# VHH binders against q9y6x5: the designs that were tried, part 44

Target 1, 379 residues: q9y6x5
Amino acid sequence: LPPKLLLVSFDGFRADYLKNYEFPHLQNFIKEGVLVEHVKNVFITKTFPNHYSIVTGLYEESHGIVANSMYDAVTKKHFSDSNDKDPFWWNEAVPIWVTNQLQENRSSAAAMWPGTDVPIHDTISSYFMNYNSSVSFEERLNNITMWLNNSNPPVTFATLYWEEPDASGHKYGPEDKENMSRVLKKIDDLIGDLVQRLKMLGLWENLNVIITSDHGMTQCSQDRLINLDSCIDHSYYTLIDLSPVAAILPKINRTEVYNKLKNCSPHMNVYLKEDIPNRFYYQHNDRIQPIILVADEGWTIVLNESSQKLGDHGYDNSLPSMHPFLAAHGPAFHKGYKHSTINIVDIYPMMCHILGLKPHPNNGTFGHTKCLLVDQWCI

## First folded at step 20 (VHH)

Design uk2
Fold by OpenDDE, fold request of step 21:
Structure uk2 (fold): chain B 379 residues (1-379), chain A 121 residues (1-121)
Amino acid sequence: as target 1 above (379 residues)
Amino acid sequence: EVQLVESGGGVVQPGRSLRLSCAASGFTFSRYAMHWVRQAPGKGLEWIGNIYEDDETYYNPSLKSLVTISRDDSTNTLYLQMNSLRAEDTAIYYCARHVWGEARTSSFDYWGKGTLVTVSS
């Protein structure tokens, strides 16, 4: 039988949640499979960019989804959650479901993974759900498992996306033990439902399953605010993205805008595009704006009339609070193995290997995941 | 205080046109993208479209041919022109202020109270 892989994302599942909360279902999943304790994601640590990095193996500058909110100065197009279906934004890379879909006797399925309801390079998943936040996990799971089990050509790659615990993390903050315990309990129950469903359908032993996330969550506070309006008049720039990484499009001379912002706060680094640190791999794309503001961990960039969240993400990708985890189970994976860390871009070449796909050029290192796989030598 | 107030709703016959307005106050209107959303009875929220600071507009593909969004920054007003209204367009219509950087969460931080549009023969 051709290898099959289900990729599951719980948005905003911070890695250390596994140490601080109880996850009986997830722990059982891990016990029978593998765990990567920390996954270093890509900068910026936001939802659309990191989900696309998982399935392309590329840094954001390379796959072109550089933020949840983007602007292209040449075409004057805007990108946001509400208008994310233009292939223009996604076509700078080829995600794994497209690669898989183009193979003979294979098809792909998706339940609301970012980009899966968009024709990318004129190819869309054979089976997909349009994004709708009101659709339950159960319904998403039902569709995915139905497609995995009954499709012709067979679905060999599928994605499943869920919005929690990200939404709750924003609302409550990650340090709210009471509320986050409740939220994370629900997540674990959903994992239980997933496993149970797979077992019921006889898929559990033959299906490779990866459970991961795109980013973590850091605690924000009213005491840690950076007000841009105190530093620069709004008439001097267009705001493309706000916090914790602001994207600034100057309406006047860039240098003048930079000079107004460079000392705005000791808790915010201001970069001209060409001066963005190399370690971020966040420079070589026209969709990155001329000036980037990066707030320190836990600090929020605000405007006079802006709202505030108790938790946020998007910060430096070296911060542990921004890191998700990866767990996996199936014939391709060892049982009872724990690994310390990988890069999020490493997931792509691993998935390609599992599926027998030739990977597109990517930034991942297959060697980082060899210890997870039964057919590889552990380095 | 940020405020959004929708108006222009009412009872209209099928095939008619209606123009909704949203009066914004308490913030610098001109630097925000604005959205229209609606909620029909017994249904979830449906995104209609938005307009950015530079007047670029985006629409729900299912509604694109039927709606036009515009704005007047001098009066802090957002508009929704609806044409060829159908019974299915019966809903409460809301204007909402855009939030930067959100994904798969609320893309809006402030909403109006909404205005009811009833399309009935």
Scores: ipSAE 0.912, ipTM 0.960, lowest interface PAE 0.5, mean pLDDT 96
Fold by OpenDDE, fold request of step 21:
Structure uk2 (fold): chain B 379 residues (1-379), chain A 121 residues (1-121)
Amino acid sequence: as target 1 above (379 residues)
Amino acid sequence: EVQLVESGGGVVQPGRSLRLSCAASGFTFSRYAMHWVRQAPGKGLEWIGNIYEDDETYYNPSLKSLVTISRDDSTNTLYLQMNSLRAEDTAIYYCARHVWGEARTSSFDYWGKGTLVTVSS
C-alpha cells in the first residue's frame, strides 16, 4: 500500500506553549513519535504565506503568497482573506497536493488548508472543503478520515486546518494565562479527538501524521504603538498591508515617501524593496511593494482610526515568539525522538520523501529532517 | 469613534430591486476597503463582496450577477445594489470596514448594526 500522510495545522500555535501549558494528548502523541521544538518559519510570519511555504518548500518571494493582503500593480488585482480564490495568486508555485495527484494515480484531500479550494495549475484537490469558519473540527475530521479510508484512487495526502489558537491569541494576547490556558486545553482535546478517531478507524498505525503550525504570537500593548499618520500624510501613499509589516505603495516619489518614514520610529525599520535584508528572502517578487516597514517585536503599526489587538504575528522570523513547532507520528517517524530546530521549508522535501514523490525545486533541505525518519541515517 | 450605519432595508416583493446605503464616519473613509456581508435567519455570516480604495470590486461568485457594490468618497457612503431579489435573499445586511493583514480570523474590524431586507410575496 502506498504511504499516507495527514498534515494538520493549528494556526498560531507558538512553540513555547508546549513548555508553559499542559497538553496530555499532544504529549502522548509526541512520546510515540517525534518533536521538533522550534520551526523557523518564513518572513513575513503570516498565515497564508507560511502555510503555502509548508506545502511548497519555498520562500515567500518564490511561491508568490507574500502576505495575507497583497496587491499586484501590473494587473491591479487585490488579494485578501475574503478574495483568495483567484488562481493568479497561487500559480507561481506547485503545492504538494497537486504534485501528489499528477505524479501517481493518487488522490489528495483537504479540510480548509489555504489554497486547497483553488484550482492551481488547473488542478484542484480531489476532495476538499470550501473554507467556512463555522464548520466544526469534528466535521472537518470526519470528512478527512472518510476520504482517507474510502477513496479511489486512494487519498495518500490530506490536510486539516484549524483557526485556533491564533484567533484567541489576537484577542487575549499570549500572556493572558487564564484565557490562553482554556483555549489551549481545547486544542489538546481536539488532538485527542483526532488520535481517537484514527484509532477507531484502524488508521493510526499506518498513517503518518504531522501536527504543526504556521507561526507564533507576541504580546501587544497600547503603550507600544507606531502611528504612521504622525509621520506621513495618507494622500502620499496607498496602504497594502499594515502591521507588523506594512506594505507601502507610494503615490508620490518613492524617495520622498521613504524620507518621511525612515525616522518615524526607533522601533521600526524602513526598507526600500532593494534594501530588504537578504536573510528574509523577501525581495524577488513583484508583489512585494516598493517600501516595507517592519516593526520591532511587540510594537504595532497603527493609523489614527485603527482597531487594537492584544496579540499579533508577522514579525522577524528569527524571533522565538514567531516560531511554531512540529510533531509527527507514523511508520516513517522514530519514536521518542526530539529535535531542536528546522526550517519550515524543510517540511516539504520530507513530506515528498515520505510519499515517494519527486519534489519540485524548493528551498528546503532534506538533510535537516533525516534524524526524524526511520529509513535515514542521522548524522 | 468609528461608525457605520446601514439603511435602505425593508419589505420587498420577489423580482424587485433594492439599494442599500452605508454611512461611514469617524475615520478616513477613502483609504479603506469596505465589505458587505449578510446573515439569513438560522444561517451563518455570508460574504457578499468588497470594494477597494481604487474602486476595484470583488464578489461572492454565487451572488455576482445580482449585486453591485460602489462607493462615494465625497460623502463617505458605501452602496449595495441588489437586483432580482429572491426569498432566499432575506437577511440582515451589514457593511464592514476592511482590516489589513488578517487571515482566517476576521477580514474586518468594524461593522454596523445592519439593515433588514425581507423578500416576500
Scores: ipSAE 0.911, ipTM 0.959, lowest interface PAE 0.5, mean pLDDT 96
Fold by OpenDDE, look of step 20:
Structure uk2 (fold): chain B 379 residues (1-379), chain A 121 residues (1-121)
Amino acid sequence: as target 1 above (379 residues)
Amino acid sequence: EVQLVESGGGVVQPGRSLRLSCAASGFTFSRYAMHWVRQAPGKGLEWIGNIYEDDETYYNPSLKSLVTISRDDSTNTLYLQMNSLRAEDTAIYYCARHVWGEARTSSFDYWGKGTLVTVSS
């Protein structure tokens, strides 16, 4: 049988949640599989960029999804969660489901994963759901497992996406143990449902399953705000993205805008595009705006307003609070093995290996995941 | 305080046109992208479209041929022109302010109370 892989993402699942909360189902999943405790995601640590990095193995500057909100100055196009359907934004890379589907006797399926309801390189997943937040996890799971079980050509790669615990993290903050305990319990129950359904369908032993996330969550506060309007008149720039990484498109001389912002707050770094630190791999794309503001962990950039969010993400990708985890189970993976850390871009070459796909050029390192795989030598 | 107030709703016959308005106050309207969304009875929220500060517009593909969004920054007003209305267009229509950088969580931070549009013969 051809290898099959299900990639599952719980948005905003911070890695240390596993240490601070109880996850009976997920722990059982891990016990019978593998765990990577920390996944270093890509900068900026936002949903669309990191999900696309998982399935392309590319840094954001390379795959072109550089934020949840983007602007292309040449075409004058905008990108956001509400208008993400234009292939223009996605076509700078080839996601794994496209690669998979273009193979003989293979198809891909997707439930709500970013980019999966868009024809990329004139290819859309054979089976997919248009994004709808109102669709339950159960319905998403049912569709995915049905497609995995009954499709011809067979579905060999599938994605499943869920919006929690990110939404709740924003609302309650990650430090709210009472509310987050409730939320995370629900997540664990969903994992239980996933495993149970796979077992019921006879897929559990033969299906490779990866459960991961795109980013973590940091605690925010009303006493940690950076008000841009205190530093610069709004007529001098267009805001393309806001917090915690603001993308600034100057309407006047860039240097003048920079000078007005550079000392705006001791808790915010201001970069000209060419001066963005190399470690971010966030420079070489026209969709990155001329000036980037990066707030310190836990600080929120605002426009003369308060913020309702008690948690946020998008910060420096070296911060542990921004890191998700990766767990996996299936014939390709060891049992009872834990690994300390990988880069999020490393997931792509691993998935390609599992599926027997030739990977497109990517920034991942297959060597980082070898110890997870039964068919590889681990040093 | 940020306020959004929709108006222009009512009962209309199929095939007719209707223009909704959204009056914005309490913030610098011209700085924000604005959205129209609707909720039909017993259904979930449906995104209609948006307009950015540079007047670029985007629409739900299922509704693109039937709606036009525009804005007047001088009056802080958002508009939704609907043509060839159908019974299925019956819904409460909301204007909402755009939130930067969000995905799959909350694309909007402020909403109006909505205006009811009923399409009936």
Scores: ipSAE 0.839, ipTM 0.928, lowest interface PAE 0.6, mean pLDDT 96

Design uk2
Fold by ESMFold2, look of step 20:
Structure uk2 (fold): chain B 379 residues (1-379), chain A 121 residues (1-121)
Amino acid sequence: as target 1 above (379 residues)
Amino acid sequence: EVQLVESGGGVVQPGRSLRLSCAASGFTFSRYAMHWVRQAPGKGLEWIGNIYEDDETYYNPSLKSLVTISRDDSTNTLYLQMNSLRAEDTAIYYCARHVWGEARTSSFDYWGKGTLVTVSS
């Protein structure tokens, strides 16, 4: 019987929500499995980059999805959520579902994980849903479980993506206890439904399940705006991405653009590409623009306008507010074990191990996750 | 105040063409990507396509042979050309302003009230 793995992401699930809100279903899942209390994600702490880092084990500079908004000056290609399907953007890495389904007698399934509806290296997930935010969690789960039970060759790796609590985190901010409590209760109910569905279908005992997220959320405010238009005329650059990490493509001498920006705000760091801190692992890709602006936590870069967001993410990956959690259950995992921290890139080699796959070169460290696994010696 | 105003809708016979306009004000139009989105009766929103500030366009694959998006930065106007209209193209058509760096929700922050296109069967 080949090992099977379901990878689930609830977008924007900040690690400390677990201690600040009640999750009876998720806590029962954790009690019967493992918890990693903090996952240190990759910079920038945005959705597409971090979801791709989970499934490739690579830093953003290495897998090429360096932001949710990208531009290639040579080809004039643009990347955004609306136009994300050109394999050009995704082909600098090989995600785990591609590697999985190249094995004999294996297929992969996907319910809307970023990139799973793209033919990466001419290979698309064996079963997949085209992204559509209107599709309910229940329908996504029903498709995934149907594929896990009824496919030939069998589905051994499946992904499931859900947009909350990220959408509500942006709308309300993480400090809005009333609204976030309501949203997080709904998510806990969905986790309960997931577990119950797997039990009813006879999958629960032999399926490994990881529940994780890509990033957290920090509180924003109209009192914490950085008006870029007050510092530099818009004609001097092309704006590739805005907040909280702006990507600046100069139209004039780069040093002149840098000098106009460097004293714009004490709440923003301005980096020439070569001066980006090494700890970000965010320098060695042509898609990273010549100048980036990194706002301090809770600050928003704007273009002479107010911001409608009450919460945001994308900030420095050392910030606890940017960190998600990871929980897992299944035959590969210990029961009732808690671990403090891993790097998000460590998830990929662990998943490859569980599935018996040879990992591509990556930035993860298998040793960081081996205490979660029953087949590994842990000190 | 950001304002987007669609126009050019109306009743059109099947097989004909129609050009919609979107007048933009209250922001520097020339630096933003812009989108067209539609909503048929009883249906959800359907993304039609976008155009970036450098005139590069991207389309919903199911519609790309039927529509053309253009812009005129001198008049702050976004256009949608629709050809070979069918009854299923009956919808309210909206223009929308692009938002940088969003994923897996809306790719735009402002939109207009829409213009109704009715294709008689």
Scores: ipSAE 0.831, ipTM 0.927, lowest interface PAE 0.7, mean pLDDT 94
Fold by ESMFold2, fold request of step 21:
Structure uk2 (fold): chain B 379 residues (1-379), chain A 121 residues (1-121)
Amino acid sequence: as target 1 above (379 residues)
Amino acid sequence: EVQLVESGGGVVQPGRSLRLSCAASGFTFSRYAMHWVRQAPGKGLEWIGNIYEDDETYYNPSLKSLVTISRDDSTNTLYLQMNSLRAEDTAIYYCARHVWGEARTSSFDYWGKGTLVTVSS
């Protein structure tokens, strides 16, 4: 009778979508469980870093997935969505599915959560799908529920990842009410299908379910571009990442590159690595480049070209537009409780508590989530 | 004005080799990682591999050892060498330009129109 947890992410689900759009199925899920209205995520507010922070409880500088695009000058390795499977990138931390399946009589299952198709510390999720965006939500859910019901040793921790509303948020922008309403209705229907499937399979009563996201989305515009090529000759640096946080590896003297960039735009902050604000917890990793450029909200850094997207994320993690939500239901959680905010790194120690796992050293604070849990004294 | 033009497709016998080219214009080719992608009739897109500006390459594991990607920055040209071709390699082959910092969404911002490769007797 081990405790079971399903962790679900809908990528790019901005917290205030809950207030601005109709979600009958998600609101019913929340009514019978808990809601955290805003989750303060980690800087940079990008997909791979924040998904890894959820499952490790660590800031990006500590888990080593510091961006969706990375470069290691010593090994000459590149990291991107297309080539994300080298364990080299992931091995600076231990994600919860590894810890879980190393316990006696337990296994882990994954439907496309970032990193679950990588052998991290020589350990890959016991059951997993290789990432493939063409696999439907229904197929992902069917695999997860099959594994939850039919595995030996039993699956006690499972993850499920879905690309929306992030993909549509980039395409249309969060201010496109008509298209985003259509997209978000489809997502609410998927949540309804999830709950109904779990009920039909007899899982609903004893499975803890967390529905969350990694970041939000802000509106972009062709009127808010920062043309990097107008400020610096491209031969002076290697570009590791572009927007909204550019990562700059100087090819010439670092101070000379910094000086060419520092007055490029009033809508962009230029930091030497040692000068990155401490509140970002984004300094102490070799994968963070010597110079980063941080665009203001809604501004896009470009290379003498127009931008092809109308929404983006990756900005300062203090911005409400970058914050997702968290909802949860199950025997570990109260019913009908709403909580204002937690940090995204707090999710990991909470999940470890629910599963009876000893957390690895992390940046989360268990006390921040106690009020969500039935077995804890709420302060 | 970004343009990617694939060439070198055609009908080829099983077991033979074929080299595809992609001519790039309208951007600084030497700054970008580039990709090859294919689509077989009635199937979805299949990523073949990529090459970074420093010539580092990464391949779809199912195609590794069957393909080689290279580039010539002096002619703004991307190449795909395919060996021991099989009927299942019949597809439209596309080159695509890499976009930095995307995850789990479109990782390419510009595509060519493709070149058809037909492997049959």
Scores: ipSAE 0.811, ipTM 0.921, lowest interface PAE 0.8, mean pLDDT 94
Fold by ESMFold2, fold request of step 21:
Structure uk2 (fold): chain B 379 residues (1-379), chain A 121 residues (1-121)
Amino acid sequence: as target 1 above (379 residues)
Amino acid sequence: EVQLVESGGGVVQPGRSLRLSCAASGFTFSRYAMHWVRQAPGKGLEWIGNIYEDDETYYNPSLKSLVTISRDDSTNTLYLQMNSLRAEDTAIYYCARHVWGEARTSSFDYWGKGTLVTVSS
């Protein structure tokens, strides 16, 4: 019987929420499984890029989903949350659900994970939900468990995505203990419901479950704004993405645009594409614009307006506030083991190992996750 | 203050066409992508489509052949042309301003008050 894996993401779940808030259900999950206390994600620390990095094992420059907002000057194509279904954007990599369901006697299922409602390499998840934020967690879970339990060929890999605590983190900020406690309690209850449903359906003992996230969240403030319009006339460039990493397509000489921006704020770094720090692994893709602006943690780039967000992400991936966690339970995983850190790209080769899949070329290191797995020597 | 004001709604017979307008003020309209969204009675919000500053348009696939979005940056006006209207097109129609870089959360920071379109014989 082939191993089965459910990959769950709670968007924007900062790693240190585990230490600063109560999670009785998640802590029980961890107690019977494994925890990676923080996961170093990829730059930029945004939703679509990091979800695709989890399922491809690739840096953003390599898988081509380099931001939540993209533009391709050759084709004149735009990418955004409202317009994310053109396979053009996704086809620079092969996500694990495609590899999985192309194996003999295997299917993949998806509830809202970014990209699973797109025919990537002419292949869409065998069972999927079109993205709709109004669909409850309960309905997403019911569909996933139905597919895991009742499909032929069997569903061996499934994904489940939930928008919280990211949405509330943006609205309230991570430092709003009253509102975030309420939000995080609801998420813990959803994890309890997930575990209970899997037990009720007889799936719990033979299903591997990973609970993780794409990034964290940092506090923002109206006192920490960078007004781009104070530095450069808007007619000199096209804005492809704004904050906290702005993507600038010059309309005039690139060096002239760079020079107008380089001293705009001491709280913002301005990079020509060729000067982007190598540690970001964020340079070698045509979708990365000629100039990027990287705000310091907690700073917001604005266009002569106030900001409505009290929390944000997308910053430098070395920042602990940008890091999620990973917890896992199932027959492939040790019980009661805690691990300090992995890279988010390491999740892909680990998942491939669990499922018996040959990984595509990727940036992950299987050795970083060996200590989580019962069939591997830890040292 | 950012303001978006829709107009052109009303009662219209099935099979007819209707053009809605959205007058924008309080921001540099020409640099923003703009959206049309609708809400039918008792239903959730349905994205219709958008138009970028370079006039590139994207549409909800279910509506693509029935609607056309255009803009006039000289008058700060967004348009929605709807053709072959059906009873199920009865809704409040909103224009909305795009927010860069959002995913799986609110993609709009400002909304109009909406204009009601009723399609009935």
Scores: ipSAE 0.821, ipTM 0.925, lowest interface PAE 0.7, mean pLDDT 94

